VH-VL binders against Uncharacterized protein C28H8.2. Designs and how they scored, part 3

Target 1, 141 residues: Uncharacterized protein C28H8.2, of Caenorhabditis elegans (q09243)
Amino acid sequence: ANFISDPRSMFPKMVRTKNAFHFLQYFMGTFRRMFRNKTEMIEHFNYYDDQVKGTDCHIQEELDFARFKSYFDRYTRTHYNPEIRIIFAIMTKDSSHMTVEFHVTSQSWFGFEDHFHMIIRAVNDENVGWGVRYLSMAFNC

## First folded at step 1 (VH-VL)

Design dal08 (framework fv_dalutrafusp)
Fold by ESMFold2-Fast, scan of step 1:
Order: sequence, then C-alpha cells, then structure tokens
Structure dal08 (fold): chain C 141 residues (1-141), chain A 119 residues (1-119), chain B 107 residues (1-107)
Amino acid sequence: as target 1 above (141 residues)
Amino acid sequence: EVQLVQSGAEVKKPGESLKISCKASGYSFTSYWINWVRQMPGKGLEWMGRIDPSDSDTNYAGKFKDQVTISADKSISTAYLQWSSLKASDTAMYYCARSEYSSGWTDYWGQGTLVTVSS
Amino acid sequence: DIQMTQSPSSLSASVGDRVTITCRASQDIRNYLNWYQQKPGKAPKLLIYDASNLETGVPSRFSGSGSGTDFTFTISSLQPEDIATYYCQQYDNYPLTFGQGTKVEIK
C-alpha cells in the first residue's frame, strides 16, 4: 500500500537489531545523546514499537508513541547531563521478551538534580528485532 | 532564541523568475525541517512542501510539485522557495516554518514574504 | 489527500465566554493534529500539538481534545487578545493539510 498513516514513517528510519545486548547499548546510548540534539532523539525513538504504551506516575493518562515523543522533547529541553544505568534485567528463556529497570539522573535547568526509575518491556520481533513495547517512569513516586 | 527571517516583499510580472529566502538562527539548522506555507489574500493556509536540510530531501504537495523548487544551503542556514516562471495566481503571502521530524508540528514561523504578481 | 473541515467558519462571542471549534478529518489521523492561531497581519502561532498538548508559553485557557477523525479546540474564557483565525492541521500523511479556518470575533 502507498498510504503512510504514521508520522514516524515520514522521517529517515534506522533498522533495529535482533541482538539483546546491542539493543541495550543502542537504547542507552541514544537516550544519553538525545539531550544533545534532535537527530539523536529521532534515532532513540527508532527503538520503540509502534504500539508502545506506558505510564508516568504524575500523568493520569496512558502514554502512547506520540505522547512519549512529545514528553521527551519537552524533558530534553529542560534537563541536561543525563546518566542512565541498568538496575535489573531479565530475559525470557526463548529470548522473546526482556524487562529492564534503569536508574536515570539528570540536571534540571531550574537548578536541581532529577532522578527517576524507568522500566521497559521489550519484545524481539521476528522481522524488525527488539523494540520497546512498554515504558513506565517513576519520578519520586 | 530561535528565529526565522524571510526576505522582503516582491513585486513581479507574469513570466519572471523569483527566489525568496528564509534564514534560520538560534538552533542546529540540519536538525529540523523547513516547511513552506502559502496564504492567498483573504484565504486560508496551504502547505506547499518541506525540506530536510541535512540531506536536501523534499516532499511537495501535489499541486506545487511542478510549480516551485524548495532548496537549502546549510553553510548559511538558509532555505529557499523558487519559481522559474511566475503567474498572477502566485500572488500570496509565503511563510517558512520549522518543524521537528518526529512530531510534524511547526513551532517557529518566519514573518512572511508578500509576493505580488501583476501585469 | 486528507481533507480537514472546521466548524463553524466564523463565530462572534463575548469576553469571558467559552468558545468551541471542531475539526473533522476525512480519515483516521490518530492524534496527529495541531491547532494554530493567526492574528491579523501576523504569522500563525502554534497553540496545541499532538491533539491535546499545550505549547510552552501558551495560556492555559486554550485546550484541545479528540482522536481519530473528530477534534475539538476550546477557549475556556475568551479574552480580547484572542480575536484571530484558528486553524487545525493534520500531519498523519503527505501532503500536510489545514482546515479552512475559524474566525473568532468579539460581539
């Protein structure tokens, strides 16, 4: 079909990986660099599934792909010097699903250090590789 | 402070060529798209097309595809809209506007360039 | 092309009134819709992006809602400086398309 219904398909795309370790390297690397410029943010969102869902404990509504892009666009404009580290990671025996908890720190332009936990569930799609299916963020919750 | 500054008003005759400019400052020029939007006198907004300055990739609305050329010079952070042969129906205000690749929304706009084409 | 239809094409209201404008897409565009304000003689200004997100620096009296094909833009308490034409715009597919605009005037 010639029809493009998802705005993500209107910009240059990157191919995802089927290797779990490479996925985590790329996800964390692009997360750090997206605070630097918009091109890196676009690269980071290449690692999200179209059907991604999630929550932020301060936002009552469930977040989808478009809302995560808007959220992080605003967040990266108000914060700098991010650090991200893995707290916990577990993968199913068949290498189809992975759950990872991250601890993230960053500096706010308002003079304070932010820290939060971020939990992702990623699915290894047979055609496109690993993608984030669920993302939950907890800021002082 | 993000700014888009457009070239000044133009008065032309049918058949003449024209190139108008949109100079960007206050951000990384190659990290955002530049869109061109037409507004005919007393009418609404019409999207003409966009350019990605990082690779000069363009998309045009169908009715503008063969009428205009969109280009960019990243060495001077400037985007262009060009006609090889103007028509009276090209009389309009032309705006450039910045958009994010992923969001598709235009957050900063130039002040507009008025183009008048009359015999 | 995706057609965007706004209703009403114009309205007159009093200061302090709640003003509602609707926008309908000819096909499902999910939440890929923006709202712009254009004051006479000025360039358009982004107010709402991704259907419901308020742009930084925009007064909280402006809001947006909806998804799919039906969208609403609301001014909770109309102020004199809100006299303008308002446009919806989809970015689900090329070409990007605007509604025809709704002119908001004060009685």
Scores: ipSAE 0.000, ipTM 0.506, lowest interface PAE 14.9, mean pLDDT 83

Design dal09 (framework fv_dalutrafusp)
Fold by ESMFold2-Fast, scan of step 1:
Structure dal09 (fold): chain C 141 residues (1-141), chain A 123 residues (1-123), chain B 107 residues (1-107)
Amino acid sequence: as target 1 above (141 residues)
Amino acid sequence: EVQLVQSGAEVKKPGESLKISCKASGYRFTSYWINWVRQMPGKGLEWMGRIYPGDSDTNYAGKFKDQVTISADKSISTAYLQWSSLKASDTAMYYCAREDYYGSGSYLPFDYWGQGTLVTVSS
Amino acid sequence: DIQMTQSPSSLSASVGDRVTITCRASQSISSYLNWYQQKPGKAPKLLIYAASSLQSGVPSRFSGSGSGTDFTFTISSLQPEDIATYYCQQSYSTPFTFGQGTKVEIK
């Protein structure tokens, strides 16, 4: 099955538009829910809640498929593994990794109204073979 | 303490609209999914759908997607289940239930339930 | 959709008996299985989550086991207050689905 068939069950709005932008909106919603669970976010991104209290922060992380899948397994449990592969392929344009950047205001850490910007970029595979299997995160505040 | 308090019993005629409520207290309403479950008289439990009040994301069971609307009002910590046109087959007990993520992780059990709203649809 | 099948549909046992209910999923759900108790005229109550984890405040006579497709719920020593219908529920994937229920009665 292709992305037209598979995203319908996981991302109903994406079928209407047939593009990754609406998936990004859905992904941001899922990420906001993870974000509101600060303990879970600390575990997932390995940073400390106290560092973001009252601060406008920039966080970035690289995700490969395994990490992206564990993300869905932990925070959604509403999606089948084959469909997660389709989502990852769409988001990364079939690249091996994606970079997720958040620009976060202090208000988003209250867990009620998220005002943050998420930027997702495909990561090129030029460093395949050495270091490409190592996922990283940067937290800048 | 966590509580979900549902609106009172309803007696309606086929074709009428209805909106029932589930008011949450004792926790951050916007941080937990609220689920709706139907139980027809003498029958088992059926999951209808859920809403995450923080961003109004919804999921529906296919059987109910075109029959009901689930919504929430963050300002009064209340979730809603709505019909535009009731049928006699909508006669049932309707429960709202909170989905726990924080205490139970990704296993998403329904840890607190409303007392139920009985909806009777007859002519 | 994932179908959940419970057995038996009903049972009668004596106070002090060991009661066992089984639940089968139409596909693997790992350990994403919850058990609920519903007494007549009341809302369901969570007893067990993650197949085997006892909910806080629930008596230790209740237990669960299993993974994948086959799950078991046990009451080690049936008490009069345990008269109820018991439901399994998978939370692995939406739509979440319940078993048809097992009615437990005392002889």
Scores: ipSAE 0.000, ipTM 0.522, lowest interface PAE 17.2, mean pLDDT 72

Design dal10 (framework fv_dalutrafusp)
Fold by ESMFold2-Fast, scan of step 1:
Structure dal10 (fold): chain C 141 residues (1-141), chain A 118 residues (1-118), chain B 107 residues (1-107)
Amino acid sequence: as target 1 above (141 residues)
Amino acid sequence: EVQLVQSGAEVKKPGESLKISCKASGYSFTGYWINWVRQMPGKGLEWMGRIYPDDSDTNYAGKFKDQVTISADKSISTAYLQWSSLKASDTAMYYCARIGDYSNFDYWGQGTLVTVSS
Amino acid sequence: DIQMTQSPSSLSASVGDRVTITCRASQSISNWLNWYQQKPGKAPKLLIYAASSLQSGVPSRFSGSGSGTDFTFTISSLQPEDIATYYCQQYKSYPWTFGQGTKVEIK
């Protein structure tokens, strides 16, 4: 029972499931919607109070939660047509934990393709199913 | 129920100014881009530009950049398209449309017919 | 700007016929293409997004396919209420551009 495991606090409209494939489909769908729907994005990031890590590669600094939200908001508003792909996923033998790396490709308003990598760690809570416990993204790489 | 309701038809003379509106309801207005699309009589659709109401960030098609101004008033959930000086070539149906969650125009206003004649 | 060209500009078919409309982009747009239906006197309505995804609430007789530069939109069994002009639209690159439209009429 923690903030991120509460269905209301992570993704209010995401269906919680114990099936890892369904979890990943819902997560990827929600991520795509955040590029067009700031309300969903605000709800998403209001619920990531901890275990979110951002990095700015250009200035070589880690971002606190507030700066991460600001960077992500700017990115999703200046880019469109996000395509999210799983690069790798590993799951513990007991299906309790999963680490997933995503490759995200998007179009910049200035006419070039942009991309970044995102890593999540997810846990399969016995009462509510899969949820994100950690999210890491790098910006300006 | 998501709705975009546009202002009524306009009949103007060349050189006059005009501001038409698109009032949104049934969703969070500040969370979605509003687009303007022109359809000249008997012709197809042309994307003019868009606005993000939360911070009034705008993008214009180059053809329209110096011809119109797009703005929004988030206190009344309304987007605007404005001309400082109308030309006869501005005669067209103008639609507002919301960008939905999949980069598509999922909801459209009913259109505002603008007729510019001498 | 990316130019979108539709073919044919107009067609006439019988109820129950399979109707195919094509859309060609002047450069590759991957699958970033939408299809809209516009009935006389009405605003456009989204039917297909991302080249092949059917919008919720749209009848299954409508479908889309293609990638890159060549796209098709199909009505598997034309109905009287399908009389409309159909538009493709690319969202690969700003400014977003539409095809000139294909007018579908019933014989």
Scores: ipSAE 0.007, ipTM 0.580, lowest interface PAE 11.6, mean pLDDT 82

Design dal11 (framework fv_dalutrafusp)
Fold by ESMFold2-Fast, scan of step 1:
Structure dal11 (fold): chain C 141 residues (1-141), chain A 121 residues (1-121), chain B 107 residues (1-107)
Amino acid sequence: as target 1 above (141 residues)
Amino acid sequence: EVQLVQSGAEVKKPGESLKISCKASGYSFTSYWINWVRQMPGKGLEWMGRIYPGDSDTNYAGKFKDQVTISADKSISTAYLQWSSLKASDTAMYYCARRGTYHEDWYFDLWGQGTLVTVSS
Amino acid sequence: DIQMTQSPSSLSASVGDRVTITCRASQDISSYLNWYQQKPGKAPKLLIYAASSLQSGVPSRFSGSGSGTDFTFTISSLQPEDIATYYCQQGYSTPYTFGQGTKVEIK
């Protein structure tokens, strides 16, 4: 596991490199999938979406931190010890498509909101040539 | 030979439109960002913006966003910089440059020879 | 925007001299600083990237050092062909910005 007891201790180095996935490799368990094209990536997302579609526990959104924070605050307020599954769909500028999946539990939430904000900022930074196209979240409910 | 070849010098009057070109050869054009850099007479270098030819994604420096359009035609490995209405203050040397391959650092490892644009009445 | 301050704006030195140019960033840019040489009438040429990495084909008399906000570029033994204007550039964040340049002349 890549979980650490105080994730804030790594924060300055990871933010400076602009490489959110290096951070995720160290901070929490991360599983990456590389796809040959956009169609394969969408098929993977459709499979996941079909599992949780129509529940109040699933949010799929373009990245907007204020909106994400609103949903995060609502679900953490209404659910005891919730588990969050977060999936990023990322297109790199060499035309590779990648999903990054990670699981967030109550233990890893200390500092998570700040780190998630910086991860979103890093992967959306035009300087690194990445774009986060989709954010999918599911809460254990 | 890996190179960027720019179009020739231009002499224009204020209000005229202009489109200058940067043709790539010797490498995969769609795999590297192309950047545009301005140098006013006797002055330093200013980054204007960039394009990724593989998907035509563009980013502009704020100062240039409403002044120029950057585009690319991947079928002929050519990037473009365009003005709808030139001003005397656009008089400058314009360079195109390719991003280098070291990740996370934005540096320009290959440059065109430059296109001199003179705008005078 | 990140401001890059170069000093000096110009210098005169003799062939064989050690030449030093400095560059300061208005904020921490880690090691994402690059150095270019521009000879009269020609396009800039990359000499150093990532603060201290020598570009392939560039003579070993050129070197760079520094991190964070303070950076140095050195020519260990100035040659006649080194007469040029030198620019630093931060590659950390858009818009990418250059220093004002340092004109190196022979005395």
Scores: ipSAE 0.000, ipTM 0.509, lowest interface PAE 17.8, mean pLDDT 72

Design ebr01 (framework fv_ebronucimab)
Fold by ESMFold2-Fast, scan of step 1:
Structure ebr01 (fold): chain C 141 residues (1-141), chain A 119 residues (1-119), chain B 111 residues (1-111)
Amino acid sequence: as target 1 above (141 residues)
Amino acid sequence: EVQLVESGGGLVQPGRSLRLSCAASGFTFDDYAMNWVRQAPGKGLEWVSGISWNSGSISYADSVQGRFTISRDNGKNSLYLQMNSLRAEDTALYFCAKDIGYSYEFDYWGQGTMVTVSS
Amino acid sequence: QSELTQPRSVSGSPGQSVTISCTGTSSDVGGYNYVHWYQQHPGKAPKLLISDVSKRPSGVPDRFSGSKSGNTASLTISGLQAEDEADYYCSSYAGSYTFYVFGTGTDVTVL
């Protein structure tokens, strides 16, 4: 059987959660574990919306999901011992929208500690639950 | 109709205190972050402070950190700015602004209340 | 006080197009897609004109458009009309230490 691949077809949708606290626990947990485990990376990517967009402060154009997956795949190959902490989180009272800023630290295989800020805007879809719609990453900027 | 109405401005001497209020109507006040933005006469806009829907997240511009305190009363649909140790450079029209996008996206503004700090 | 650099003024004739630049750093305009534009008529409160770089709120005419390249965001007003004579401010999220910054403002004159 043959099929035409798009970047999303490699990562089948998994059941997400409508609970904001569980979403953050799963998002952060899979983020930490994906540095050692390809299955965890696939699970982490499932918490992103199909049309997720974002930025990196060093790249002038808007990034799509395929570019974020490539970016994380490369980053996890050269870093270990990630720590992810919430700097602030704002959620609408109706639990429909959420903005979270994370501070991420990790150790480079080249012997120094890296850090960056990551902001997500997530939407609680009525059918599938929380998904990241927008991702901004700031590495040393 | 969404309305934001600021009050509490006036003439005050340096070193004194003043408390601004913003009365909100026409939307579910406790679902949104709220902000104060100021504009000195003939000058540009400067963000002053922000507060999340539940007061769990509060932020200040460096120029006012330690002197100003933002607060809200969701039961009264009201936002406040307590301004202590006022300086001449705090002279400005102070606007109340609603954040629809949870990213400092101000979709509605009040008309502002004038604060003049002079001796 | 504002942190992002805009030209002091731009002018044009009715029907022409003008573009206003908003230049920051990689820690604000370059780092995030949280760039917003506000229009302020004399004696009035600011009005949200463009959000998230290029999103046009309901009720804003389609002749207003926004874009971003690197550390510079731009607002373009096509088909200038007399009612567009106003001050225009850009703004950006600026990270967890600074939070939010405005541009210096641009006075648009329709001659």
Scores: ipSAE 0.000, ipTM 0.516, lowest interface PAE 17.8, mean pLDDT 83

Design ebr02 (framework fv_ebronucimab)
Fold by ESMFold2-Fast, scan of step 1:
Structure ebr02 (fold): chain C 141 residues (1-141), chain A 119 residues (1-119), chain B 111 residues (1-111)
Amino acid sequence: as target 1 above (141 residues)
Amino acid sequence: EVQLVESGGGLVQPGRSLRLSCAASGFTFDDYGMNWVRQAPGKGLEWVSGISWDSGSISYADSVQGRFTISRDNGKNSLYLQMNSLRAEDTALYFCAKGYEDWLPFDYWGQGTMVTVSS
Amino acid sequence: QSELTQPRSVSGSPGQSVTISCTGTSSDVGAYNYVHWYQQHPGKAPKLLISEVSKRPSGVPDRFSGSKSGNTASLTISGLQAEDEADYYCSSYTSSSTLYVFGTGTDVTVL
C-alpha cells in the first residue's frame, strides 16, 4: 500500500501558475524530478501503460484517488471561483516518492487540453476517471 | 570533469542581434536542464532563461521575454541564446549553468562571455 | 523586477560566525524548499555552496550551513577564514514565468 501522506508534511507545494502554458512547463519539470533521466521517465510511462493494456489488472490504491477527489470536491464547492488542485504521487525506482500540488484557476483549465490530457492519458486508467493517477501504485492481476 | 564553455559575446549596437553558444562536456548533456544567467558589470546575478533536457519546458525572465530565444542541440552537447533587439540594459557577462531540473540548483557554471551593447 | 533582499555587507573576524539573511515572499522563499546559495570570488564564476535550503554539496566545508523560517532563509558561516571573502547570493524558485529570482547579494569581509 502506497498511500499518499499529507502533502504539507511530506513535500513542499511544487507549482502554482496562472495560465496553461506555464502549467505545462512546470508540470514537465516536476515529472523530471521524479526520474534521474529521460530514459527512466520513458520506461516508467511505458511500464504503466503496458501493465494496463490488454490485461485485467487494476489500480490497487483506489483510496488515494478517493481521498484526493473528496478534498477537491469540497474545495471547489466552497469557492465560487475556485482554483483547481491537481495532486500526483509518483514513486521512483529508489522507493522514494513525491507529491506535487498544482493550483490552477478554473478559467485556465481549458488551456490544458492537448498536452495535459496527453500526459494524464499516459498515466491514467480509464477506470479511475478525472485524470488523476499515481504512477507507483501496485496493480492487482 | 564537467566543463561549460561560453562563446559568441562581443560589442554590438543597440537594436542588433547576437547569438551565444555554450559547449558542454563531462556529463550526459541530454539528461539535464540548462540555464543562462547574466551579471552586469559590478552588479548582481539575474536569471535569463532555462530549458529542460528535451526542450519541452522553456522559460524566460520578463525583461527578455519576446526578444531572446533559448535552444539546445543535444547531438552537439550545445546550448544557445539568440538575443534580438538588444538594449544597453542587456550589457552583462552571460553564464551558462547546468541545472538538473528547471527549479533545482545550478551545480556547474561556465566562465561567461561578455556582451556589451553600446553605440 | 523584484529580487530577494540580502544585507549589502557583513563582516567578522577570523574564527567568528556570521549569518546572511535572504528575505522573499510567500510565493518564493516562503512557498518552496528550493532556496540555493552561491559564492562568487572576484573575477570568477559563482559556485554552488548550499542547495535546497540546507544541503551541502560534496567539497563544501561543514562550517557552511543553511536554514529557513517563513519568508527568510539564512546562510551561516562559522569559523570565518580569509578565503571566505566573497559575494554571496541566494536564489529561489518562484511560481511566476520568471523561474528563478536571485538575491541582491552580500559582500562578506574578514577583518
Scores: ipSAE 0.000, ipTM 0.515, lowest interface PAE 15.0, mean pLDDT 67

Design ebr03 (framework fv_ebronucimab)
Fold by ESMFold2-Fast, scan of step 1:
Structure ebr03 (fold): chain C 141 residues (1-141), chain A 123 residues (1-123), chain B 111 residues (1-111)
Amino acid sequence: as target 1 above (141 residues)
Amino acid sequence: EVQLVESGGGLVQPGRSLRLSCAASGFTFEDYAMNWVRQAPGKGLEWVSGISWNSGYISYADSVQGRFTISRDNGKNSLYLQMNSLRAEDTALYFCARDSYYDSSGLDAFDIWGQGTMVTVSS
Amino acid sequence: QSELTQPRSVSGSPGQSVTISCTGTSSDIGGYDYVHWYQQHPGKAPKLLISDVTKRPSGVPDRFSGSKSGNTASLTISGLQAEDEADYYCSSYAGSNTYYVFGTGTDVTVL
């Protein structure tokens, strides 16, 4: 299947074949789905995250939409290296908690040919101290 | 009550310009992406242009790219469409429509529509 | 600009069911769950009838339902009533070069 046939697989293929604006359109679509269908969002990220792949995970808590919207509004007004951060908790089937934090940074908010960096960071509260598991993905447009 | 009211339509000659306005009331205008959609007499709907809540993201249909300019004034709860270099094929009823979901892409379902304003391009 | 394909017209008698198809490609209908349906009575503005393939806004009767399979979305109207006589349009997100596309429109006649 190609990236057009399945929106969940579009991030790597779309970013490599299109400009930053194309990636931004798709990423904003993911934000819409997060508030409409949390299950679909989790399925989407499981596709891209080998640390979560094969795990029987589900969202244990709701996102605070008002707080998230406030942060998002600040991001969309920024002219200089904006950052979007999304944090939610996923409960594993053994009832352990895994927190997934998404960082999306743009070097230029209004330049559609600019590069985006997405950092997916998984934090397990068992990692007392400074140990953190994370995945880093860099997308070039 | 939530409503959108378009104005500014009329009869214009080819090659001239016209500016449409859309007045919003009954909701927090600054929270929503807005769109213009047109319908030629006896024909179907065609999306024309969209603008995000903060004017940071703007897009146009290929048929109007370079000729039309969408803009908004959140302090006045108003949306605008500046139409330049008008052609006979631009003849249509022009609707203002609200994007039902808050996001900067502005391409969700259109849940609130105005009554439309008629633009006729003819000699 | 590319349009989604709908039948020109469908007709039925009061109490019957009719289905309107909306056919696109993998770059629009098949690629996304952003399919919407609008109802337009003669001389009136369009009204949102179904959003995101299957969602009914408040105030829309449950006799209206939507579905999608592959590159084709469908609107089904059960228990047809005289007031359902109208034009019906589907729409979809169609990628970053096209953005938003409407269907060709279907005239529903209640005989």
Scores: ipSAE 0.000, ipTM 0.525, lowest interface PAE 14.4, mean pLDDT 67

Design ebr04 (framework fv_ebronucimab)
Fold by ESMFold2-Fast, scan of step 1:
Structure ebr04 (fold): chain C 141 residues (1-141), chain A 119 residues (1-119), chain B 111 residues (1-111)
Amino acid sequence: as target 1 above (141 residues)
Amino acid sequence: EVQLVESGGGLVQPGRSLRLSCAASGFTFSDYAMNWVRQAPGKGLEWVSGISYNSGSISYADSVQGRFTISRDNGKNSLYLQMNSLRAEDTALYFCAKEQWSTYYMDVWGQGTMVTVSS
Amino acid sequence: QSELTQPRSVSGSPGQSVTISCTGTSSDVGSYNLVHWYQQHPGKAPKLLISDVSERPSGVPDRFSGSKSGNTASLTISGLQAEDEADYYCQSYDSSLSGYVFGTGTDVTVL
């Protein structure tokens, strides 16, 4: 189990939109603003998993939502350092579920100096909107 | 151009009802949470009610709970506030305000519509 | 409880700095970086001035800055100018009330 407790309880009213793009942008912004550094983030989520060390951190890019990826790729080209490498996979199911997997090798995107792998599993709750179900983080893989 | 235009305010007697409307344009109304915020003459801002993009989450300030009903019609790009059992203390300029995604702040405000509850 | 505490008024001369405090509880100002500031000129709708404690929206001068420590957030206006004469409101989200809370408001007078 590489997942922490449901982070929606830690981010009250985090999501009030049906738009997955807005949810992802808000989550990334909130994530960076809440944590000044990698150590504070790990302590806050209380996650440490030695099992990830030595695993393959590359993910096959499968486009279930091609237009979203096209928009996101365009956005990252204009706003992120050319040195940054983001590998991600997006799976959507009728706008009710989304899984976004990040593999970041540059500290410029989050301010981290190490390689990390992050999986965000989100659902569109009918009463609230998009929310994070699980957040899994693996470092130095 | 992103804009919100309130209407429906006026003079009303205590105990009566009034319905406010807010017409939205220039953005995808159905994607955003909306709020009503009021300001009594010469006083500060008071949040009244909020509604999620799909009407699945609705909240009210304690001062209006049970008397006011917020609703929206995404097909008409419109937000509503049904105000029942009006009291003198409900006298205020009522603003319609849009949230930016899930950021918990209101980035776009209308000019407001004045509600005066007086005998 | 439904309001964050701000001073009633603050005054200064052009070129001076003024600071407005906004004090809440651990369920609002203290819970996350969800503290926002609005500027309201007489007869106008509020305008977002600072979001998420310290972020400036496009078009807001850098002489406006925000910070937060525990249950108290602060808005600082450096190089005070006549156009800054307005009411300022902080705003947060109160998880215990499942709603938004505004500050009591501060009138800034430029002498």
Scores: ipSAE 0.006, ipTM 0.545, lowest interface PAE 12.4, mean pLDDT 72

Design ebr05 (framework fv_ebronucimab)
Fold by ESMFold2-Fast, scan of step 1:
Structure ebr05 (fold): chain C 141 residues (1-141), chain A 118 residues (1-118), chain B 111 residues (1-111)
Amino acid sequence: as target 1 above (141 residues)
Amino acid sequence: EVQLVESGGGLVQPGRSLRLSCAASGFTFDDYAMNWVRQAPGKGLEWVSGISGNSGSISYADSVQGRFTISRDNGKNSLYLQMNSLRAEDTALYFCAKALYGEHYDYWGQGTMVTVSS
Amino acid sequence: QSELTQPRSVSGSPGQSVTISCTGTSSDVGGYNYVHWYQQHPGKAPKLLISDVSNRPSGVPDRFSGSKSGNTASLTISGLQAEDEADYYCASYAGSDTHWVFGTGTDVTVL
C-alpha cells in the first residue's frame, strides 16, 4: 500500500473546520498546493469524508474515495499550475450542507490548458467539521 | 528570442548510462514545464518525460519509467535527462520542449542523437 | 495501439488544397478539444502549426486551418506551396490515464 491508501492515519480529522468560509478557503488552497508534493496532496485529501462517492461523465460507475485518490494522483503528475474558481456556492440556512460548483484549469505536460467542472456536496459533521460527501467531475462532455 | 539547445547524445552500449542536457534562454525558465520528446529514425514522435517549473511534479512514459530521471537546474536555465539501463529501442533523436501555456506557445530544440548499439 | 491514425502520405500541386485526417476515439480526439498539429521539415525540429483544434499561432499563414468532426480532426492546407513539403503530426489529449497520444504522421509531397 502507498500513502494515498491510508493518508488519514497521519492527519487526524480534527484539522477540518466547522466554518464554511474557512472550509472553502482551505479546500481551494490545498487543491492548488496538492500539485507541489505528496504531503500537500494528503492535506487536501483530509477534506473528504471516508465514505465520499461520486461520478465522472465518461464513467458509468460510481467512484469511491480510493478511485478519486488514484485519479488525482495521476492528474497531479501530468498537470501543473492549477487554478480553481467558484461558479456557484449554495449553503443550507442551518450550515449543515453546502453545494459548490468549481471551474478548474491546469496545464498539461505536453501543451494546452486543461479544464473541467467539479461539483462537490459537503456536509458539516458535528464532531469533525466540513467534509466532501459527493464529488462529480465533467471533462469536456 | 527563445532558444533550446540539447547536448550529451552519442553512441552508447546497451545497459550503459548517458546524460542529456538542454540549455534554455529567452524566457523565464522556472515559469514553465519542460519536456523530453524522442523520435526514432524514420518513426514518429513519443513523449518521454515532463517536469514542472518548480520540480514539484514529474511524470514519465511507461516505456522509460524506472530507468530515466528528469531534473532541472533553474539557476542555470538547464534541463537534464539521466538515462540508465539503455536499450536498443531507446535509439532516437531527443528533443527538449517548453510546454504550451496560453499564448506562450511551445518551443522545441533541434535535438541530440542517442544511438544504443553493441 | 493508442496512436492516432493519419494517412501515410498526401500529395498535390502548387496552388491546390490538401487535407490530412487524424482519427482517434471518443477517449481522445472525440472527447476533448485539445488537438495540436505539428509541421516537421527534414532534419528539423517540429514546429507548432495549429493548437486546440483550430487556433493558429502568430506567424502561421492563414492557408493552414484545422477542424474536428466526431473522432476525426483535419488539417487543411490551401494554396499549397513548395515549402509545405514536410511531415505533419497530430497530437491529442487522451485523458489522465494516457495523457498524450501522437498521430502516425503524414508525408506531404508537393509535385
Scores: ipSAE 0.006, ipTM 0.533, lowest interface PAE 9.5, mean pLDDT 81

